# VHH binders against Coatomer subunit epsilon (cope): the designs that were tried, part 32

Target 1, 300 residues: Coatomer subunit epsilon (cope), of Dictyostelium discoideum (Social amoeba) (q55fu2)
Amino acid sequence: MSDDILFESKNYFYLGNYQSTINEINKKSRQIIEKSLKAESDYFLYRCYIAQGNYDLVLQETKNNRGSGEDPTIAGLQLLASYLSKPDENREGTLITITQWISDGVVKFNYHLQVIIATIYFNEQLYDEALQILNNCDHIEGLSMLIQIFLKIDRLDLAQKAYDTMKKIIDPDATPALLSLAWINIYNGEEKLKSALSSFEEMAERYGPTPLLLNGQAVCAIGMKRFEKAESLLLESIEKNPKNSDTLANLINCYINMKKPNEIIQRFINQLKTLSPKHDWTSAVNEAEALFEVSKSRFN
Key: E = the ipSAE of ESMFold2; O = the ipSAE of OpenDDE; V2 = 0.75 times the mean of E and O plus 0.25 times the DockQ between their complexes.

## First folded at step 13 (VHH; framework vhh_7z1x_3)

Design w2 (from v1 with Y102W Y107S; at its last look DockQ between E and O 0.02; V2 from the best seeds 0.00; counts 0 for: pae E 15.8 > 2, placed apart)
Fold by ESMFold2, look of step 13:
Structure w2 (fold): chain B 300 residues (1-300), chain A 121 residues (1-121)
Amino acid sequence: as target 1 above (300 residues)
Amino acid sequence: QVQLVETGGGLVQPGGSLRLSCTASGFRFDSYAMNWVRQAPGKGLEWLSGISGYGRSTYYADSVKGRFTISRDNAKNTLYLQMNSLQPDDTAVYFCARSPSWFPEGSFDYWGQGTQVTVSS
């Protein structure tokens, strides 16, 4: 297959290197001629803008996508951007719109829309709904997300089965497959932590040390009781994205294990509560009023 | 660049069976949903069946449900339609069509040239 023009862009994207995704697509713009390939590249560009917090840019550039002839993938991107810009305010309207799209059959055959909807459901902690949307998704991004949701709800057995199915039909060297295996290895623990760490390090060397990859390495390091290494990785992740809630949760876990002063730990707990009041770790702290492990959440 | 070539059409007796093939080239086949569409003499296009990129989800129009089976072999870049219990009103030109990653029933971005299926005695 000589023409996978978006191959490098997709690898950067799935590992959270959004600027390199944009740069790769722009570098190859003259080769992106076919209408469907252009639509695919635009999808990744808008996903990158959303990941960078540039919600208004997406909405402004797609403002002509309205009315009876609208592109449902672009409509999904508009909904995701609007939702993420003000989740608490837009929650109800967003969920109503999703329900209508499912009922109207708009989600049928559209894996991009399936992933967008599942992302919103996951952010709302509506895991059963996310699983329903992804149940028959056979695209690598949807399968990777399915595995992450199974791990989140403590179903390692289902995550393993989904991974075994995934490798039968999707290139296991694709970066979402490598990520899925690395996180399954983290959940198995022990000697598997070394394998996961090595995989995250190799991906970071080849595609850049993103918060996603730094968090993965840090979780491995914490599990191996290498707290100074974990701290270094998490501080680098904070420098790249100070608002990454998973990085904050991992740093709190790391500092508890290092027995840092309670004042320092409490500062990070307060930052996490403000940034992500629905984070599993935040909710558990509020209920238990005790020190506890970072939730099994592995997204950043 | 993108090319879809249908084969397997022909003349069949009522009640008979045919298997259509669509060979794809010029794109990563397993990244796209694929469809079968037909056009009977003097009529418009009728969507018949769709299959997701890796073949886990299949969909059928009510007119062919239970008689037609869509499948794909991504190692061979080939889409299939098994047609059983064929009747004269199944006579049409059958097209293979690629969906973009969005609303596939409303838009197909590439089509084959079609293959004729004729059901008569």
Scores: ipSAE 0.000, ipTM 0.192, lowest interface PAE 15.8, mean pLDDT 83
Fold by OpenDDE, look of step 13:
Structure w2 (fold): chain B 300 residues (1-300), chain A 121 residues (1-121)
Amino acid sequence: as target 1 above (300 residues)
Amino acid sequence: QVQLVETGGGLVQPGGSLRLSCTASGFRFDSYAMNWVRQAPGKGLEWLSGISGYGRSTYYADSVKGRFTISRDNAKNTLYLQMNSLQPDDTAVYFCARSPSWFPEGSFDYWGQGTQVTVSS
């Protein structure tokens, strides 16, 4: 793995450090000569741009450089960019397109496309469909996402099984495997929180703090009743991305636990509702808003 | 304790319809795929249909495709099987079964007691 030209770039990407991913790829661009490597590099670049909200850039670049119709992965990226640019308006069309692609058999052996589609499904809380797409995904990112989805739907048993499978084919020290274990440990009980926290901290130290990692740490801190620490981490995350719904949701939970004034909590609730009305925390937040009771924070 | 209870079975004429229900308790219903399986007299178990936890993915055996529809109401912890165009060869005991995996085509870990469906003139 260490000899992979894109190794560092991929790790940055998996951890949500998209700018560092881009920078690393650019730094090594002269070494990226082989066609397959170039394709993979492009995949991660476009994914980063999409993650950064640069949807138009992706749409224009892919249109101009690769002709949209012949590479399913590129088509997937275009679809993702288009969808995320206007999720409400493009939802129906996007889902129809995905259905067609599945029917055409284009998705079955394309791991990147599987992850892209699963991402769309995940955003729409179509977890069944996402799991279906990833069921046979023999790719590290897909497996990690599968675990994430299982945890999201409160299937720790399945998450654990998926992780066990992952360990058979992927180095358990790989970044996505470490993340997966950390996530699982958040759900395994209070005794595993310290381990999870340490994992997130180590990754943050090596690759820089990201909203993903900061939220992971914050959730651990909340579980340990270290609310001040959680607050600090989440505020840092907000500074990095003020539109991160997980950060806001976790901050709301943190502030409820801290018995912050209702006015403050309500402001963040409103922000969360505005930014992510479909976020699954909405129901939980509503309940918390009503009762202001202690609840367990989660990640996306 | 996991419990599954089937209802809705009975006697129906060829070409008729029945709707089976399975009420689940003792577990988080929406987190598990559910299935319908039947056993005809003198025959082995036959998987008929499955549905994913949130009810967005459905699966059917060729033998019932187009005639049977599986659905679920997670708010009521209930699984359904709408059976149309019933034929005498559909006579069997029908069971609901839980899948431990996300997908219905996998193994089953819990079963109901079954409900008798008889299709006869």
Scores: ipSAE 0.005, ipTM 0.252, lowest interface PAE 12.2, mean pLDDT 87
ESMFold2 (binder alone), look of step 13: mean pLDDT 87; pTM 0.884

Design w3 (from v1 with S31I Y107S; at its last look DockQ between E and O 0.81; V2 from the best seeds 0.00; counts 0 for: pae E 8.1 > 2)
Fold by OpenDDE, look of step 13:
Structure w3 (fold): chain B 300 residues (1-300), chain A 121 residues (1-121)
Amino acid sequence: as target 1 above (300 residues)
Amino acid sequence: QVQLVETGGGLVQPGGSLRLSCTASGFRFDIYAMNWVRQAPGKGLEWLSGISGYGRSTYYADSVKGRFTISRDNAKNTLYLQMNSLQPDDTAVYFCARSPSYFPEGSFDYWGQGTQVTVSS
């Protein structure tokens, strides 16, 4: 069973431990013989590379080794890599391509491609479009994304429903389920933050800390007004990936609450703007920016 | 290499109890859901119980529910099955099996050699 060999890798992947994912896949490479398993392995490998910012690597590898412009999943990965390499420049072309693929019916039965497209839509804050793509998904990654999207658009009720569906398919202690519940609990209020924090901490202990998990912990800490803890977690996250936009956004929020010097906060705001102009600024970032602008106007 | 080794089987009288152990090696034990499966003479494989990697979720077949208890110690890489109120129809070879998937979707990819449990007066 193709999924058996990649089980450990997938768990790392879901938690954002991309290097461990890659390492595990490589360790098991000799066992990856079957065509479908190879395809799935490649999918996760390329997803990891993309997540690590190795866009050119993916583009080159997929061009040279799998010249089959005929695999929609590979095409999707290429599109994702290309898009993320220059989001502003490639936005329109990417969206046109996606529209065409949808029209061609290539997306409807390809859950990998669905996730890829939904990821692109999510990055562009096209949440309705993302939901439409994932509407009939019955795969775990898709459900996880649905939950994320629902939470993003403040539909906790729908997130919960999606989670309920997930629980019918997998054990509640399964990594995707634990992660999903932790996310949901962040939105369920102050009483659930401790539970969410514990879940993130447990996963980090088991699979290693990742920006994803560290940010989860930090958000919980911020919600619990444990700002020093949040700072520590976020700084650790920065060390792991200094280009993680969520980390920067959360750090800005944290520092605002800590009443850190404006100059420091502004530096992180600038970094975030540079890294992710499409990032959701619904947090304290806009407030901070507004404060700084007012301050500048007073002194200039 | 993945290895699973069952121990604790033996002869017991009806109404008696046994505790089976399965020692795992060669993989991240704490990541995988684990299961107990048995095979009675002349019968097929029967799934009995499963436990999540974290050990918080447990599942039981109706045939053993209330009598058997699955547990694990991840620090010791060991899976347990406490079997109480044993009956003659519980006579079988008992296997521990790893699930490389999330229960209930779970399949089994590795098995132990099994341990014989015989319930007889």
Scores: ipSAE 0.797, ipTM 0.903, lowest interface PAE 0.7, mean pLDDT 91
Fold by ESMFold2, look of step 13:
Structure w3 (fold): chain B 300 residues (1-300), chain A 121 residues (1-121)
Amino acid sequence: as target 1 above (300 residues)
Amino acid sequence: QVQLVETGGGLVQPGGSLRLSCTASGFRFDIYAMNWVRQAPGKGLEWLSGISGYGRSTYYADSVKGRFTISRDNAKNTLYLQMNSLQPDDTAVYFCARSPSYFPEGSFDYWGQGTQVTVSS
């Protein structure tokens, strides 16, 4: 029987090793002939370009995807790349387009497009809308996103249900399930942080220390009050992707806990605000910054 | 190319033990669930055991549970099957098989050549 050509690529993709995903797809390019398999590989390829911030590359390579015969998944990737390239400028047009696609029924049976739309909704903090798009999801990437959303809105019960659904289609020890369980373990905290940290460390050793995996380790370390370890992990993550807003947010949190000089913390706050003005943690950081000013006046 | 090579088969007395090895090459061994399958003379294929890529999850058919132990050494790209309390009904060709999914059971996309295990007095 046929080889699962994309299995290795998907493992790298789920862990945020986007360059290895690209490399594996390219190594197998001559074996990716069947139309649906080619479409699947293109989805992951362009998702990787987007994750690397290479929005113009996606738009340039797909510029002929217009009009009659348009591939809806590619159209979704074009929308995501355009949106992320200039979110403030493109927000309104992007949301209008998404609403039209939903009304036209284009989204109903296209799970890749559902994930793309949910990603945009999540970035806009439109969590109810993201949940509606992913309703009754039974595919790995959608379930992973549901878990993240449910944890964000403090619905552990629903995150657990989504994780249980994931376990019906993959082994609990498989990479995507380990990653999802690690997020749930971080949410629960305490002794479960050690298990989450161990899982992130193992995945990083096997698949490469990506910003996603380094951030996971750092959040665990912060929760265990291992701030020097968290700092080292976060500085490594910045080296790999200086524009990762979660890394900056985690570093700010780490430095607040280490009681670093306010000038140093403010530099990273300013960098985060410039990079991602609407990031959820930017809003929380603004609240923390105000509390720091009050605290400084009491002790300065 | 994907290659799976089994070793460790042979003749053993009832109640005896054998350890099978399967050396893998041509793919990222540590991300694939791996399996042992056997075929007794004149019989169909019987899935025996599976192990996840990380090796933390193991699965056994009822016929071998408690007697067989699957393990893997990802540093050596090697899958193992420790077989204890062997009986004549365990006589078969034993195959190492790769799963194209995260679950060890189901269809398998690559197989080894097999190794003969014979249990007789």
Scores: ipSAE 0.079, ipTM 0.574, lowest interface PAE 7.3, mean pLDDT 85
ESMFold2 (binder alone), look of step 13: mean pLDDT 88; pTM 0.893
ESMFold2, look of step 15: ipSAE 0.016; ipTM 0.535
ESMFold2 (binder alone), look of step 15: mean pLDDT 88; pTM 0.892
OpenDDE, look of step 15: ipSAE 0.715; ipTM 0.874

Design w4 (from v1 with S31T G53S Y107S; at its last look DockQ between E and O 0.01; V2 from the best seeds 0.00; counts 0 for: pae O 9.9 > 2, placed apart)
Fold by ESMFold2, look of step 13:
Structure w4 (fold): chain B 300 residues (1-300), chain A 121 residues (1-121)
Amino acid sequence: as target 1 above (300 residues)
Amino acid sequence: QVQLVETGGGLVQPGGSLRLSCTASGFRFDTYAMNWVRQAPGKGLEWLSGISSYGRSTYYADSVKGRFTISRDNAKNTLYLQMNSLQPDDTAVYFCARSPSYFPEGSFDYWGQGTQVTVSS
């Protein structure tokens, strides 16, 4: 049978090492001849460009994908890039287009398009809709998304079930399995935080530190009340990607716990609002407001 | 160029032990699940054991469970098979094999050249 040329690329991709994903695909490009393999490599390549914020590059390189005979996966990538370039402006049109694709039956057997649509729904905090698109999913990226969604809506039992399904189709030491278990362990808390931290550290050692892995370590450190360690990790993450909204949110949480001055915390809150108005900023703002109200009440 | 090279085969008496090694090169060893497979004279291939890429999960065919132990040393790019309580029907060429993108038994993309194990009185 043929070599899985994309295996290393996908391991980097799931950990957010998008440049290594691109580099590995390009290094193997001579061997990527078969049409379905080429299509899969292009999917990951464009997903990496989108993750790096290079939306115009995706739209320019795929501009001939139009009309009759269009590739639905590429159309999905175009929609995702367009949506993420101007989310507030493009939200309504994007959701209407998704509804039309679902009704036309284009989505039903295209798992890449399902993941793209679920990504948009997740970004819009439309979790029920994302779950419906990914229902009965049996592929790795969809299961990874299901686990994240189930954790987000406080359904740890369903996240565990999805993880058990994932283990039936991939090596439990492969990066999507390691990452999924680490997040499940974070949500279990307590002694599981040590296991999660160890796993994130091992992944960073093997595949290089990324904002995703540094954020994971920082969340573990915050949960273990190691706030100076968390700060160090988050500052490293900022240096790698200053526009990572999760890093900013985690830094706000860390600084609230370190009791930094409200002026400093508010500046980071304002930065997060500018980058991601729909981020889970409400919890961070409420924590800062509670600290201020406690301080105010003690001056009576 | 992916290479897998088995060593450690030989002649052993019934009840004896051998330790096989498989040295890997040409790929990132610690990202792949690895397996041992054997082929007895005149027979087909038989999967024996598998190990996850980090070594935390191990799997065995019923025919060797309890007698054989798979392990790996990712720092040395080496896969091992410790074989105990060997019997004449364990006589075979033993191969190491790499799993491509997931870990189901028997789905392998690269194989070693094999090492002969003979169990005879």
Scores: ipSAE 0.019, ipTM 0.499, lowest interface PAE 7.3, mean pLDDT 84
Fold by OpenDDE, look of step 13:
Structure w4 (fold): chain B 300 residues (1-300), chain A 121 residues (1-121)
Amino acid sequence: as target 1 above (300 residues)
Amino acid sequence: QVQLVETGGGLVQPGGSLRLSCTASGFRFDTYAMNWVRQAPGKGLEWLSGISSYGRSTYYADSVKGRFTISRDNAKNTLYLQMNSLQPDDTAVYFCARSPSYFPEGSFDYWGQGTQVTVSS
C-alpha cells in the first residue's frame, strides 16, 4: 500500500478530507501517467468535488473530457452529481436510471459504480437496495459502506460479519478498516467506546479533523457522558460544515443531555429538519423534542 | 426468542389460489429478509421466493414466477405469499424462513413449523 501513488489521497478521502485529497492528487499529478491510475485519480477527484457541492463542475468536466455514457463510472459520477444538485426533482429519474443500469448488467463488476449507486440509495434511505448493490462489492470503500449501512439499520451482527470478511481481504490497519472497527465499537457497548474514541483521535491527528471524525469522537464522548467534550467537537464540526446533518443531530442529542434551554435545542432541530427532512434523525429528534429524553447519538 | 408461524395452508383445487401468512416475533422484523421455502413429499427443500427487509426487492424461483407473489407488512410483522394458479405439483409443506442477507447469497437462520398446502381435484 505504501507504494500506491494515491495512498495518501485515498486516506484523506475516506476520512472526509476532500480538499487534502485534491491537493495530494494535484501534487502527484506528474506521476500519474498510467491510464488506469489516471482513471482512478479522476474518480476520486470528481468524488471530492461532488462532496464539496461542486456538481456543475463535475458535470461540465466529465462532458468535456470523456464521452458521456462511454465509461460507466463516469456516467455514475454524472448521475450522482446531477442527483445531489436537486435531489427532490431528480429522484425519480435517477432511480429509474439506476434500475436500468442494473438490468443492463453494467453495475455487477464495477465497484466504483456500485459505491456511487449505493450512496444514492443510502441518501434516499433505500437501505435494502443499497445492501443489495454492495452485496458482492469486493472493494474497500464498498465494504466499509456496507458496514455503515448494517449499523444504520441496527444490525450489529451483520456489521461484524462484514468486518470479518473485510479483514480477510483488506489490511486491518487500512483506514477504512480502522473506521469500520471504530464504528462497530460504538455499538458494542460502553467498554469499547474508549477504543473507538482513540481510533478516531489518531486518525484525526494523522489526517486532520473532519466532520466524519469529529462526529465519531463526539458520539463516543456522549456515550461516555462527556458532554462538554462532545459539544466542543461538534461545534468544531459545524464550523467545518454547517450543513452536516449528523453534526446537528448529535449536537441536539448532546444538548438534550446537557439540559440546555429548549429554545436553543429547537433552533437546531429546525435547522436539521430544513437540511435533512428525510433523514432518519428527524424521527429521533422529533421523539426527543417531544420528550426531551436522553438518547444515544449515532453516525451516518 | 425468534418465532415464525405459518398459516393459510389447506386443500385447494387445481387452478385455485391460497394466501399464506407468516407471523414473526422475537426480532426486529424489518431488518431481515424473509423467504418462502417448500418441501414436497419425497423431495428436498425448494426455495420459492424472497423479499428484502423493507419489501422493496422481491425474488422468485422460476417454478413459481408469475404465479406467486411475496409481500410483507412490517407494521404487522407478517410475511405473505399469494399463490395463484396452483397445480398438483405445488403440493408441499410451505415454510417461511428468515435470511440475514439478501438472496441469492443469503442464508436461512430460522424457520417456521410449516403449513400444508394440498392441491387436488
Scores: ipSAE 0.006, ipTM 0.263, lowest interface PAE 9.9, mean pLDDT 87
ESMFold2 (binder alone), look of step 13: mean pLDDT 88; pTM 0.892

Design w5 (from t8 with A33Y D101N Y106S; at its last look DockQ between E and O 0.03; V2 from the best seeds 0.00; counts 0 for: pae E 18.1 > 2, placed apart)
Fold by ESMFold2, look of step 13:
Structure w5 (fold): chain B 300 residues (1-300), chain A 120 residues (1-120)
Amino acid sequence: as target 1 above (300 residues)
Amino acid sequence: QVQLVETGGGLVQPGGSLRLSCTASGFRFSSYYMNWVRQAPGKGLEWLSGISGYGRSTYYADSVKGRFTISRDNAKNTLYLQMNSLQPDDTAVYFCARSPNYFPGSFDYWGQGTQVTVSS
């Protein structure tokens, strides 16, 4: 249950259904009157535009946010949009700006800005820095990011503790909790893969089958050695977003397990390198092989 | 306030069938895994079956697999258990239970139960 007028919008957002997030906010626009609630809805709208790759739209719509009186949250959204538009070119300047903001005390007590900064740190694989920013963040997205980072660095014990904390402060039907448990179950493996798959399927049935949810189902299917099902899910995910590098990485993993000819697998590896040129080929292959080894070890 | 109310129990002859219902209120029914659990006279609790929030996944204990069918109607906030080929050792109080965690076998709310008696 939810007392928050933006609750359903946020559930769509955290599952990667950005258009439904926008649609839900628009449906509630007549009730979004109070200044702080309006600012929160605008934050999620701009986050959706950024997630959709509409970086110039964010920068144009916020171009008057400048000078000594600028809104730090909007400045954070501008930095995120600028960074994601050209990550390799903007890396150094972005990290310097973040360091300056932390030193100036702008980040302290601004949970939205903390999440933005952690997103950038995570994308740069600066996990210790992301954890440091999120350490005292009680915001639901920040807790979900903590769980993701702990799983990434092979600290399932810390991911479980963070999940237990999140469960105490949110509704049981909030999608960040459902996602976090599903991913923890994936890392536990074995019979818990069926539970994770079921959870992803239920969320997709209720909130729409986004690339995020299709990829989650595919990882479960690969772990259960259901490679034909995983391929079908991943091809559906490509249809929804051809530029999703997670989908391509999962498809490579799937095809390795199916023992497809090396020429076919190499073609998709080359395609992944084109989509995510920041990482060299060795990094992309290691990530795909790591996911395969985790899945194999939990079932073999 | 969470409420679960079971109905449909009663006396049935061996080999017979019964359909139990559990009406839920006070929470978003579709967001929770639901379960059937029973307690035979003088015995502990026995988990029988579970169903995911939208009904796509169903799970059964070996003791009832093939004889019992769990289902749900989210529009009516109702959980069902179809019990076929009932035998005297199926005699028990049957409870509807809500699970707070995805598929762990934990139960945070229970109904009052409904008595099922299988006797000739």
Scores: ipSAE 0.000, ipTM 0.137, lowest interface PAE 18.1, mean pLDDT 82
Fold by OpenDDE, look of step 13:
Structure w5 (fold): chain B 300 residues (1-300), chain A 120 residues (1-120)
Amino acid sequence: as target 1 above (300 residues)
Amino acid sequence: QVQLVETGGGLVQPGGSLRLSCTASGFRFSSYYMNWVRQAPGKGLEWLSGISGYGRSTYYADSVKGRFTISRDNAKNTLYLQMNSLQPDDTAVYFCARSPNYFPGSFDYWGQGTQVTVSS
């Protein structure tokens, strides 16, 4: 069955293991015969490339192989790649394009495009716009993202509601559902941290550690005042992706709690500011820098 | 091969009811969102309703909400559309369509359609 063929690939993808996603898709390429399955596999493949920073590759391949403009999903991928390649320069044009697409009605029944657009909005901290795009999304990735956004804007109540909806539509044992619950549990307080940590650890064991999972574990550890454990996890995450803003933000938080020298903390603050000036933790980090107080970590 | 076959269409008077059926074959029926769409003469395709793989979730267009009910029997690989309070503007060819892995989303397979005519 088509869903079975991409099952592992998709799970790797949802957890941020993009190379494993690519490898699995390639491994099963001969089995990907059906047109719809091929389209889906391509979608995830291009998403992986984008996540890895291979923007030009995506732009060139999509232009040459599928023709620009005929498939809204492909157009979305192109837009995402273009935007992420030069976010500041391409911000205005990207948002105008999105507005036009919404007006044209091409987004309404395309979940992939919805997720892509929501991702762009999320990166621009346009959370209301992102929520609007995902409001009627009845697919696993969109619902998971919706939950992430609600948590990002400190609406645990809405996140929980969204999760309840998710459970009606999707298998609660699905990876994105498990991930969503783990995130929610981080925000539910100290009593749920252990459960969240276990969930992240289990996923890491099954699909390999990723910055996403390592940060999830680290945040749990920090909440449990296991700072040495958090440090270890975050350092591992840095090794995997030294440009991950969440990792740096969480590490700063961890080091403040550990009462590390100010000079060390400042170095990481500077790195974070350089990498992601729009990161939501920038203000929190500034406050922490001034007061050396602990702030709760959030996921992107 | 994936096959979808619609049945149950016909002529009905305004205010009348019809029940459409779609029989699926060639794939794991319960794994897919299924949809009903229609095309009226001279008009484009209109999405009407969708249902999740196990029937836990149902969705409706505003145009048919409260009048149409989508359901499925996975044991029989059959999708249903109960249409009540039919009006002349409901006249169209009705299609069963499969969503690849999500709803709402694109459709990858369609049936041949069944004609529904509402006329006095």
Scores: ipSAE 0.018, ipTM 0.344, lowest interface PAE 6.4, mean pLDDT 87
ESMFold2 (binder alone), look of step 13: mean pLDDT 88; pTM 0.900

